VHH binders against Uncharacterized AAA family ATPase y4kL. Designs and how they scored, part 3

Target 1, 330 residues: Uncharacterized AAA family ATPase y4kL, of Sinorhizobium fredii (p55530)
Amino acid sequence: MARGELMKKLLASYGRDEDFRAVAEQIIDEEEKKNNRVLARTLRKTLEAGPQRTQSAPKALAPLIPFPEAAADFVERIEPEHNRNDIVLSAANVRVLLGLVKEFRRADEIRQHGLKVRSKMLFCGPPGCGKTLCAEIFAAELGLPLFRVKLDRLISSYLGETATNIRKTFEFARKQPCVLFFDEFDALARTRDDSGEHNELRRVVNSLLLFIDNMQPKGFLIAATNLDRSLDAAIWRRFDEVLWFDRPEAAMIGRFLKLKFKNVPVAFDPARNSAALEGYSFAEIERVCTQAIKAMIIERRKQVQERDFNRALQDEARRRAGQARLAPMI

## First folded at step 16 (VHH; from x6 with G105A Y106S)

Design y1
Fold by OpenDDE, fold request of step 18:
Structure y1 (fold): chain B 330 residues (1-330), chain A 121 residues (1-121)
Amino acid sequence: as target 1 above (330 residues)
Amino acid sequence: EVQLVESGGGLVQPGGSLRLSCAASGFTFSSYAMYWVRQAPGKGLEWVSEISGSGGSTKYPKSVKGRFTISRDNAKNTLYLQMNSLRPEDTAVYYCAKESGSYWASYFDSRGQGTLVTVSS
């Protein structure tokens, strides 16, 4: 291939690391064939010395197309702040997510075979169990921008605006690769069950569901719900994959505790308290850890003591008990 | 062509009553649900009332429930809104709207020019 064609390919592969490397290797091979051994060596060294792209989380490709300003009230871009090391997932979820990433990377080949790519995911589980965090990290791993849609706000909008906003949201998602994250998806179910609500809301919900069904995103659509029982079978069928975010078991809690205290001096083994935290969400456990660490800081100690952890746990338990008292009143 | 013409708006004192009418033409009136919607100054469009094609079912938001009554005369192709116990917050342009025949389109495919209702002392 003429030097110019390879250069074009190289430039065209910018941002695609594997393709870039492949083209670079072709260039190197061509130079070797031309007996330009010094140049070939230099290029190879340069390719190898090139900043080990620390798997820097593929810089979320800034969306080429900004989200419509009108949607600012219910759609927000989430910048990645976390990576794969910041989350504890079940083995099942890890397997599914890795599979989805692989599928995404080979999407064109899959489509060439006349097969559909999984692109719609439902995240189910109680609050504080890492659904949003998982979506963030997943998007970051893919190098896709993450947009969060608050359905409660979207549904509460004025007449006519809701339909328009829904349409705009989906149109946007069709135009560029992104992860669209629908938070509080259970709001849809609430709307369906309320016989006192205006038929318009029902229509809006149906419209939204239809858009979900007909959407072929270049990236992913993720819906998160706290209430699995409230979703009808029709809703479930619209998703290609379902991930369950249950309250962590003792083993997962242990990993999480290790993670949270990784960079903090501790005078005890946090994992020993894993059993005591069963039934708690990751968010609740995080609060316990944070409070324990704060106690160390406040008292100007060099290490977190077990007493700090235990006290924090007691406080969290009290908080939980208080919430349970309020639940029947809501 | 679908035409909706609202009438009956005006100035009324708080606690007063007003009856709005909407004359419909250009479509089979009884085959469609009809709506009253309103837009207050600086606010978005709010639905006020809904009535089924047959007139057998009506719905109201909490804001007007018990005060407003939607009705229709299919023989006359006319929609009505009886508004009682009017409040200053009811001040708005009121529109008659026709249910859209398409699920993919806006909820309303047609609305009138509106009639202004002003509730003021």
Scores: ipSAE 0.094, ipTM 0.484, lowest interface PAE 2.2, mean pLDDT 85
Fold by OpenDDE, fold request of step 18:
Structure y1 (fold): chain B 330 residues (1-330), chain A 121 residues (1-121)
Amino acid sequence: as target 1 above (330 residues)
Amino acid sequence: EVQLVESGGGLVQPGGSLRLSCAASGFTFSSYAMYWVRQAPGKGLEWVSEISGSGGSTKYPKSVKGRFTISRDNAKNTLYLQMNSLRPEDTAVYYCAKESGSYWASYFDSRGQGTLVTVSS
């Protein structure tokens, strides 16, 4: 491969340490083949002088301790389908997440200093703003398996089962490095406030919170909530970091639109419509994009037209208006 | 030692009524919320009714609301469950249970041996 192509690959691998190293080694090998021994040596030295990522040999992914069969009903492994290029995040969230990754990678060193590693995160924001996607990508970036806990299923109508299920979940999470993702965490908060619910549920929730508080995961615990206001201060304090997934601003929308149309021929600049999409979630915007693309396909056109986008937006607006009618007047 | 002894179970026809009693001893009865729970064959433990220590507050699941009434006599250290309009699905062993004194412990720290209620035509 031409030196320039390898350099491109090297730059493209920035942030992917394994890929970076692989490409770097390829470059070194090529230089060795070219009898540029001095350069090869220097490059190797430079690569080695970089923070010795103690190649802790990817500890052979300890055989994924199979999730106890009993937990299969409420815990689901999520296979990564997305990467960091598939998500648009705020600068703040990016900063925090990158920091967490770094901290995780040096967790042993940090612990040797008697410090705790951040391992518990709360994702807050409206539905469709990328909380689940972020958790997936985050886990993938760390090379950790992602397990989604279905709280609705975890909460059993039978006394004692829920507590057992909670315990099993946390025991599982302690045994192996993983990302444990609690979706719809606000469901628990609702249970606490509902005076009509059995006290058992309250206790279960409290138990869960206690487990969260006392747990030191080898990986990460992530809780996602749609309702910020419903979470009491006690819940917030149990998390090491809080990430806000707000509805995207125009700038973020623009990036998202570019992302969604990246591989699709368009006859217009999608980002021009960013302002019109303010107030929409990423999921809603995605629907608009998808519908516009579908229109192109259906009509056997070569490019998505602005009219397709506008029509899709109108349809989404109508949908949104309908949903607002169904939303219980809280 | 906490003791809970249930009584009053038996065979009843659909639409019939039963009154269960639970004699409590070994603790300050009025200081604890009390519960009736039931376990049907092959099913888990189900909450049936709750009453506060003073007896001023009661709660019921939807499954028995309007049909069952929990009450207590603190002077007699006795818990009651009046069951009306019984249905076959109410067939279970019914237990009297004491609220745990510890917030972090099991929901119930004590329960009786239970009394069998069978609703059958």
Scores: ipSAE 0.106, ipTM 0.505, lowest interface PAE 2.0, mean pLDDT 86
Fold by OpenDDE, fold request of step 18:
Formats: C-alpha cells, sequence, structure tokens
Structure y1 (fold): chain B 330 residues (1-330), chain A 121 residues (1-121)
C-alpha cells in the first residue's frame, strides 16, 4: 500500500487502539521491506513506548433502561476504569475468558447451529485476588455495561422487597445486553446453612437461584464467591464456566509488580521480591507497592528505594497478623 | 379469592400483651405455611413469625423470639399471634400473610388489610 494510504488509515484509526496498532505495524513492516531499518526500529520503539493509551474502555453502553432508584442500595453500575493491561491472570483464566469473548461475538451463529452460548460464570477465590477487576475488564472488553449486585444487601432487605428487587434486577438484565455481577455470592450459602434464618430467606435464595438457572442473558451473568466449599453442587451446575482466582504465585507476582511500578522510577528490581510476597493477595501486594511509592513522594526522592518496599511489606505483614487475630470474632 | 382478615390490634402499654387473629378463606388453609409480618412507620416489611401448614413447626426472628407465639387452628381456618412483653419498637401494622404458591412470586402472595398495634406509654 502506498505510504499515503497507510497514513490515512493510521489517522482514521485514531481512538481505536487495536486498529491503530495494526496499521502502525503495517507501516513498520513496509519500512522494513523498504530497508529503512532505522526508521522501522524507531517506529517500533515509539509504538511500544507510547503510553499504552488506556484503551478508552469502550464506553459501556449507557443502560437503555434506567435501573430503578430503589435498587441503588444493592445495585451499582461500575464504570470501566481498567483495561486488559491492568490485570494479571493465570494462563487458564486468560484462555477461558478469550474463548468466552469469541463465543459472545459469534453468538448468533452459534445459536443458528442449535448450540447454547456460555453466558454464566462463577468466579471463585480469596478476596483481593482480582475477581471484581476481572469482571470489569471483561465487561469493558465486550463493550457491555457492568452492573454489580451486592447480594448481602439484597438479602438483608425487608420482606417482599428482596423478591421484588431480585425480579427487577433480572428483568432489567434481560432487556439489554449487560454483565450482571453478583458479588459476595457466598452470602447465599450462609443463608442456607443458617437454620435460624427464616424460611423466607431460604425461599428468596432459592428463587434467586431459579432465576439464575432460567435466565438467558443477552450478555453475561457473573457470580463471585470467596468460599468455594460453601457452595453446593447444585449451584455449581448452574454456571457454564468456573474461573479460579487463587493467590498469585511468584511468577504472577513478578508480573504484577512490574505492572505496578511500570510508570514509577525504581532503584531496584521489584520482581526480586516476588517470593517474599507469596501468600499475599493482589490487593495486599498493591497496597505494599502503593505505600512504597508514597514513601518516595513523602521524602521527595526521585526513585523508590528497596527499603521503601521492604518497610511497606513489613507494615502489610503486621496488618495481616492483626486481621488473623480478629478472624475468630467474626 | 384468597381473603385474610386480621383482628385484635390496638393500643397497649409497654410490657402488655395482645392477641391477634387472622381469618383465612378462599384456599386450603392447612396446605400453606402462614406468616405474621409487620410494617412499622417509615420502615419496610418485617417477618414476625412463621408456622407450617400442619402447625408442627414455628419460627421467630430474634427480635420477637420468646415474646411472641404463633399458632393456628386449621379446623377454623384461623391464625393467631400471641404477643407478650410488648415494646414500643413493636409498634406496627401487623399482617397475616399466606405463603406463595409460586417460587417466582413474592414469598407472600396474599396478605390482609392489617391491624394496627401501638405500644406506647
Amino acid sequence: as target 1 above (330 residues)
Amino acid sequence: EVQLVESGGGLVQPGGSLRLSCAASGFTFSSYAMYWVRQAPGKGLEWVSEISGSGGSTKYPKSVKGRFTISRDNAKNTLYLQMNSLRPEDTAVYYCAKESGSYWASYFDSRGQGTLVTVSS
């Protein structure tokens, strides 16, 4: 293609990061073919160094139908703030999620063949391991609005209101393509196990489960739970896919640390501390990173020092130890 | 048509007692669990007691446990709520409610007009 045509395409792709990158790569390839190796290298470096423009998360389609104000207490719209580059996932989860995206994009074709499209996912893992973030990024990748439902609040609502709120939530979700994210799904299990709870709550929970089972979302239903053992087999069977969000291993921690310090001057290699952070959640690790960065700022230094990181880690360890002391009281 | 008619409400002093009744008609009374629910001013609906169709099982929230007793007479199609040691926070409209026959509907598919219980000095 003539240099001018590629430039036009490049300019036209402005705001479409994937298209922009694709066209940029084509330009680079063309320059390489022309034996302009220096230019090609410079362009490639520029493309790689360019602020990963936060791919403006496809503006989640504004909900066509306003969510009832009454549901504001337990349902919230999550605006996309993150993209695929902001999360570290296991290879398995990445594979599954990419597969789901592809399937979603070809859903009509799949249905024409008489096959069911996967639309219900269960996210399992400890708190702070990226379940919510993954849901956000997944929704953004699909260009779907994300609605978070806090089940604990929903279940604690007054009689009659809970059932109504559940129905309204599902009715809303049926009307438009969206990602419905049920947070703290383990609240359902707690309700089932508590013999002291009124049968109404059990019925409400059962009703919710039935809605989940019978729902054919135009988008996705995602349930997140911190407790895998608390969910009965019947609940598991209702989901098309299960993703595990375990505490990160050293390799994932290293990736995460690199990510968190990507735009921060550091006087050490953060990834060297990966082993020391085993057993910590991503949220906890993030807190360590943030505190280390804050130390740099507070002391008006130009770079984060290893001592900053180590101190932050010590503080986090202390915090964790304190939490463990309180756990028996909850 | 399902009809539930509550009676027995009124003004009572703290520490007092009151007995509510609910006359049921239009359905097989013994086949359904029955409930007492209440709604205080400015608050949502709260369940107060539950009794199985046979009357063999009863449940209460912590707020009324030990003070309230639900019972039923299936021969008379009548539900009862004995309320003892009443407190100001028990002030509400009390409703008799029938268990829903549908899992997709609200937990209660029918309730009465309610009877006002006011606990005040």
Scores: ipSAE 0.117, ipTM 0.521, lowest interface PAE 2.0, mean pLDDT 86
Fold by ESMFold2, fold request of step 18:
Structure y1 (fold): chain B 330 residues (1-330), chain A 121 residues (1-121)
Amino acid sequence: as target 1 above (330 residues)
Amino acid sequence: EVQLVESGGGLVQPGGSLRLSCAASGFTFSSYAMYWVRQAPGKGLEWVSEISGSGGSTKYPKSVKGRFTISRDNAKNTLYLQMNSLRPEDTAVYYCAKESGSYWASYFDSRGQGTLVTVSS
């Protein structure tokens, strides 16, 4: 719900006075709309008596846009948190993404020439390798809102309700320039499921794919899937581009380590560990970095020591070995 | 200062082979992914290959996959591109490039002066 989302944003804005003030103003405005005039006045008095003690309107935060009621249960607006300097991407992916940005910026000219503008992307690769983060940063770089589709809410056991949910979601996306993001697209991307299949589910999937096929986004549609080998050809053809998010190699790991320790004092060069982390996902590497930083804090040291990093790495290797015990080998 | 010096270009007949080299200095070579990029006269830049810092991962576009092989010797700080089955379409100035810390703003911040490859009879 909108109220719960505002409460989360208020707590997330701790230490950022401009963000806090913008969210607080929206909460006050909502209480005024509900005729809670006394509460709204009290909250405004409290806000204006706090730190800064100014009456100036927040200037740094972009206007908060109300969530449309028709699609509120099926999409989630993802607030920007990262920029292009917070991600490590392959050269191939950067080239494709930059090309898509250039096409978007000249979309009207390209369409006047009778050509299609690429607007539908499929992100493929193992979990924890940056697909969702890339979608966030891509939307932020374009200055477009990012809306994540809640596939679990879109697909209902009631056939008529599911068709309505799909229609509402796509009508929402067609009315505005945005990035529409289908995370965990695996249910639609599967090439087989002989057990538990229903005629109704197949009809829902085909209907959704038809909506995707016929959609002309004012921005982009991005689907992310963890499938890395087999994908139904009917799904591939709906997308203008496919980007692969592989596990990082040493050079990408080195850049990632430099980013993760950028604002943290370190007593060693983290990039020297890049080769030891080959085969790990970005999420696993991030956990190593986070645990090393926590060790510095817990031990009350001024710098992350190499032994903190090495211990975190060995702990991660132990966790991977435990997972391998449980996973199928053949 | 980062310095990249390409060599090994020249005139070759269609179907021939060349090996390009890139001598690197001014940075810790093994810590960075390296790239070969080319530019045909009057055309835009094209990524040709990528190799990880360790040399354990390589990537190629369809236009050169199976014909070109990127490799590196981290002991000699040297990047290589073996080009086989060359076609007239491969005629371009070839550059080696070091990855940047800022992907969007400066993907080609550090590259050499290039070496010309001409494929014709």
Scores: ipSAE 0.000, ipTM 0.196, lowest interface PAE 16.7, mean pLDDT 75

Design y1
Fold by ESMFold2, fold request of step 18:
Structure y1 (fold): chain B 330 residues (1-330), chain A 121 residues (1-121)
Amino acid sequence: as target 1 above (330 residues)
Amino acid sequence: EVQLVESGGGLVQPGGSLRLSCAASGFTFSSYAMYWVRQAPGKGLEWVSEISGSGGSTKYPKSVKGRFTISRDNAKNTLYLQMNSLRPEDTAVYYCAKESGSYWASYFDSRGQGTLVTVSS
C-alpha cells in the first residue's frame, strides 16, 4: 500500500484501537522493508510504550452495543475481574481455546472461503473445576462482552411468554459480538429428561435447543454443565467444541497452590500436598487454601503454617464425606 | 534455565518399536504435566500424548491410542514415549514439552530441540 494510503487508513481508524494498532504495525513493517531500522524500532517502542490496557482489559473486535432494555430481564453483563494469569488449564484445553481465538481473529477470511467459524462450546465437568472462570477469561481475551443468561428468569416467565423470552435473548446475542454464557445448562437437560410427563415443559426445552442449534453468534455461545455422561447425545452434537474440565491432577494442583499463596508467606512448600489433593475440585482446594490463610490471620502468625493447612484439609475431607452420603441414590 | 533434551530417535521398519526419552532440568518436574508433540515434514505440530505430573493420568489422540505409551520417572526427571506398531505416518520430529503454567495464551512453556523418528521399509 502506498504511504499516503496507509496514512489515510491510520486517520480513518480513529477511536478503533485494534484497527489503529493493525495499521500502525503495517507502517512499521513497511519502514523495516525500506531498511529504516532505527525509525522502525523507534516507532515500535513508541507504540508499545503508549497507553496500554491491563492484561485483563477487554480488547474489543467491534464497538460495544449498549445493553437494550428488552434484554435486561434475561441476561446480565459480567465485567471481567480475571485474566489468563488467574486460571490453571490443561494443555489440551489451552490448545483448543487458542485455536478458537485464532479462528475468531480470522473469521472474515475463513467465511470468504465458504467455511464456518466455530462459535458454540460446551464446557463439561464436575462443579468447581473452572468452567465459569474459563468463560470469563475467554471473553476477556477476545475483547468481547460476556452476558450470562438468567435461566431462572427465562423459565420463570413460563406462564407469561417463555418462548418470546428465549427469542429475545437469542436476538440480543445475534445483534452484537459477544459471549453468551449459559451456566448450569444441565437444569435444561434435567427438565427435558425428568418432565417427560409435562408436555409444555418439553416444548419449551425443545424450542430452546432449536434456537441454540440455529443460532449464528457473532462471537461465541458457551454452555456449562455438570452432567457429562448422562447428557443426551443429541445435545452434545449441537456444539462445535466440547471441553472437559476434570478435577486437577498433581501438576495442576501444584500450580494452583502456588497461585493461591503467591501473596502470602508460607512456612511450608504447598506443592508437597499436590498428590494428596488429587480428586478434589479447584473450588475445594481453594477453600482449603482460604481457610489456612484465615487461620494465620486469626492467630496473628507471620506465615501460614503446615498445621493450618492440614486442619483445613481435614475439614474439607469431612465435608466431602458428608456430601458423598447425600449423593443421589436409587 | 528450563531444559528438555530428547533422545532415542532413529530409523525403524514399519511394525517396529522405539522408545524416546526426555531429560528434564531447571524446574520441579513432578509438578507439571508433560507432553509429546510431533511435526511431520511440511505439517504443523500434532499432539501425541499427555501425562499428569504424578503419572496417574494419561491421554492419547486416536491416531496413536493403543500403540504409544507415555510414562515418567519423577526420581530421574525423565519422560518416556514407548512407540509400538510404528507406521510410515509416524515419521516426524518428536518433541518433549512442558505444560504452560497459569499463562494459557501459550500451549507449551518450553520444548526441546527434538529427536527424529523415521519409519520406512
Scores: ipSAE 0.000, ipTM 0.165, lowest interface PAE 18.1, mean pLDDT 75
Fold by ESMFold2, fold request of step 18:
Structure y1 (fold): chain B 330 residues (1-330), chain A 121 residues (1-121)
Amino acid sequence: as target 1 above (330 residues)
Amino acid sequence: EVQLVESGGGLVQPGGSLRLSCAASGFTFSSYAMYWVRQAPGKGLEWVSEISGSGGSTKYPKSVKGRFTISRDNAKNTLYLQMNSLRPEDTAVYYCAKESGSYWASYFDSRGQGTLVTVSS
């Protein structure tokens, strides 16, 4: 694009940070292509040091929002420590999450057109595939507090108290923009052949589903479950969006391996091992990486060697064979 | 370091065909999904096709489905895009891209210089 056209586009993007950054990067890339290194470096430094870096004044003390004691026993606040560069997600999941972020940022405009904004998500997939980390990163991307619901604290030996605890939790979430997160939702979603436990769990599930139906979040509600396609369809319909956290295929494994070794010296290309790791969860693959790194440290070497990785992989294969042997028993 | 070099662009008439190539080096080519993306004049980047590391799975948006075919030769570390039935709206700079890190990085850090395709009478 001509310099004049890019400058017009840059000015037109005022107030839209993502558009502004995209155009600014195009301008910088064009100057680099012209071999104008000094200007390109100066522009990039300015862009990266803009609102994010030049705010050198001490952070103003944010208003201390009182944590309502009525909900204090049922939720825990999770401080965000991760960003989108700390996770590997499928392209499909990224598209859904980006769409939800865009809807949230334009919520008032969307509602003015008589449309609803998506606010309730179900995360499905096997354990160890990134559901909880994704919820944390999503909340951080939105700039919203993340509150994890303590399901064990909601459920009381007295049924009336359980309903009250659920109400208090949802009242807490309605009063503020937040991400309300229910981990291990599958513990509530199954019926079992146990008449006492079956009836109490049904009452809890029905109560939760009623509150979910009637909730109008100022942010988001996320439920995470290890159940795949076995959930009751009535449960799925309560959510505006479903995200699937499948075991990674080779391309995602390669990206994950690069992420896990990004700050560790490595004597080999970890992505070469991606085919051997198909069928493993991200948590299992992380354990292979961690064991390989520990082996380097224990043997006091300067780099993770391929033999360290191969040994860790062999150990994980042993554990996996043991897990498969136990699967029919549980 | 990762290197991606596109070639095969040029001027064609509507209804014509072109085949784009992307020579890849600096990484284990067969372990990564590869993409073609394009940028038409005055427009943002558009995803055009995706192929799995093995080549067994391909994906296309509706705008090019049935007209474009992505393929790869893992022995030669080369990615291809066969473009048939070209239309003036296909005029763009075409980039190949390697999947790297998070989805956010694929279009900014690991792509080639691009090759221009112009479709006009």
Scores: ipSAE 0.000, ipTM 0.132, lowest interface PAE 18.4, mean pLDDT 74

## First folded at step 17 (VHH; from y1 with A105L)

Design z6
Fold by ESMFold2, look of step 20:
Structure z6 (fold): chain B 330 residues (1-330), chain A 121 residues (1-121)
Amino acid sequence: as target 1 above (330 residues)
Amino acid sequence: EVQLVESGGGLVQPGGSLRLSCAASGFTFSSYAMYWVRQAPGKGLEWVSEISGSGGSTKYPKSVKGRFTISRDNAKNTLYLQMNSLRPEDTAVYYCAKESGSYWLSYFDSRGQGTLVTVSS
């Protein structure tokens, strides 16, 4: 057999280990026939050492290009770096989350009694109030991987692709214990209410809702939505629990401020500002705190001064006034 | 068992034409909508065309509309894709897919090895 034909056979054997080995041995035998003993020895050593060496991508020649089929293009693995001590939650939300953790840990016993385990949660509330952080911490408490769904990758003008992407994402989540997180879930619901220009899109959205209704993940499905976006009532019923993430009240703000300054020297009691911060989201309050801390660091001071906090608060109030001018028009 | 076998791929120059075929077996072909999907190197799956079970309705994304024509021969259990005015961006592995008998399209990703289309000078 000509050397060129052996190279073709070698490349054609991609992913078929027994065929690859057979062709590789033919190449080595050809070099031995040519009395190229040094080269043949080197090639045989390389073949035999393959299981012990660093895994590397095979050299590609046309037309052998591996095409990924994994759902990895539609989800992002989030490495949780937070725990329950890093978040402030309402007492109501803590009760629900703890109940879900307890159910999960006794899921086999519950199922043996013919009962279903809660696995689908809807997080509702304005932006910046802790929904994403809560999902991260919940996954960390369970010891489960967190996968954030890339909605922009799922929903596209290519309707056949959208349906395939949704199915692959759910099949990925079903094959492993995990927390699957849909942020901005109302964007998906908006797509469903198209005026009929895309009948296939409405079929895809309705298929997604049926899939959610009929699936039982090995861990959890969490969808997060902002209160300013309407969701169809049919969507709400697909979830076993609804958790509300509203803007914090003064008591929660006080705890949040203590958390944000716990390892930072301060010249004032940050909790005195709890009432002044009512109406702000946790994200806005955090920005005030970080700006105040940055002011200390930039100016090389030993502690955060109350004037730094007040200046940061004034800046945040100005930003909120500017955002009101930019409010969505349609 | 549903079996779909794609063929007709190859190397073609920009502006050229190519016809893909998909031989179907293991199901009542005329009862199901059929699809072509493609996957460019390093990219996700892209829907390319859809045809109803009877062949009376066809749909295309904007990227191929006017250049590609899906058709079927229910007597031969064969799905076709006529690709005209080919561009380098059409380079991909092309797969045919069957709509399931359910709304969810559960059998959509059941496909063979596909057929490679390369559009290059």
Scores: ipSAE 0.000, ipTM 0.105, lowest interface PAE 19.5, mean pLDDT 73
Fold by OpenDDE, look of step 17:
Structure z6 (fold): chain B 330 residues (1-330), chain A 121 residues (1-121)
Amino acid sequence: as target 1 above (330 residues)
Amino acid sequence: EVQLVESGGGLVQPGGSLRLSCAASGFTFSSYAMYWVRQAPGKGLEWVSEISGSGGSTKYPKSVKGRFTISRDNAKNTLYLQMNSLRPEDTAVYYCAKESGSYWLSYFDSRGQGTLVTVSS
C-alpha cells in the first residue's frame, strides 16, 4: 500500500485506538519491508511510548499481572523482535499453528460446547531450528506476552523455594493470558531418568509435571526440547500438540536464504546453494549468510560475491566438524 | 523521518530509454552517498549504481556500465537514474537507497517503495 494511503488510514483512525494501532503496525511493517530499519524502530518505540492507551486488549485479556519478584531469577519477559515474515516454517507447522490461533480466538465458543482448547504445545527438534523464534512469533501473533522460564536456574535454586516459585509461576499463568515458554525442557526429562539425581530434584520435576498436567492456561504453555525419542510417555501425554522442527529441506533453505539476503546486494543467487546446506540448522545457515555479508563490507564491495558465501560455508563446515568431535558419542 | 519516493518506472521496449527519479526528504541529502538497487522477480537485490554525496564520484557494476547514468540534484533533494539501451534482463523493481552510517548488517539503512521497470517487446 502506498505510504500516502497508509497515512490517510492512520489519520482516519484517529479516536479508534485499535484501528490506529493496527494501521500503525502496518506502517511499521511496510517500513521494515522497505529496509527503513531506523524509521521502523523509531516508529515502534513511539507507538510503545505513546500514552498507553489501553490496548483494547480484546476485552477478554485481563491486565497483565507481573510475575512475583522471587521468580525474576528464572522467569523473564521476552519482548517481541520478530514477526511472521522473519521465520521459515514447514507447511505442516504453519497449518498447525494457524489452527491453534483460530482455536484460541474461538476458545470461548469451543468451551461452551464442552470441548477443551489446545493450550499445551511441545516443540521438538535440533538446536538452531527455530523453536524459540517460533514461540516468540506465535506469542506476538496472538498479542500475548511471552515469558521464558529458565529451567536450569529453577532447578538449581533452593529446593523449597523452587517448589514455591513453580507454583507461583503456574498460578500466574492461570490468571492471565500469556505464553509460558519452557526452554531446554529435555533437562527435566534427563533428571527423571537419572538414578543418580537427588530425590529432591526428582520431586521438583514431578511437581512441575503435575502442574503442567493440571494447568489450564488462558494462553499457551510451550515446552521446547532438543530430544525426540528420549522423552518418556508420561511427558508426551501432557501436551495437546507437538510441532517438529527438523533441519530445513532444500526448499526451506532457499526461502531462508532469500530472507537473509533480502536487503543485501548479491552478485549471485543464494538459493542455488540450498542443496549444499542440507543438514545444517537455520542458525548455522544464518552464520554463513552473516559471514558472507561481512566479507563484502570488509572488502568495501558493493555486492556479496559467491566466493564470499562459499568461504563462509567452508568455515561453517569446519566449525561443525570440530563440534562433532567434541560431542560425546551419544 | 527519512523518506525516499521513486518514480519514472514503466514499460519500455528493448533498446529504449527511461529516466527514474527519487525524491528524498528527512535527512541532509548532500551528506550521504545514494544508490540505485534493483530486484528482479525471484532474484536477490542487485546494486545498480552509486553516487557520492557531492555527486563527484559515480560507480557502476559491469552489467549496467555504459548504459546507466546516476546523477543527483542536491538543491532539489532528488536522485536520478538515466537508463539507456534497456534490455529484458533489466526488468526489475528499482529502489533508491540511502547510505548507511552503520555497516553492521545492512548495506543501506533506508530505501523507497520502488518503481517497476519492465523491458519487453
Scores: ipSAE 0.000, ipTM 0.229, lowest interface PAE 11.5, mean pLDDT 83

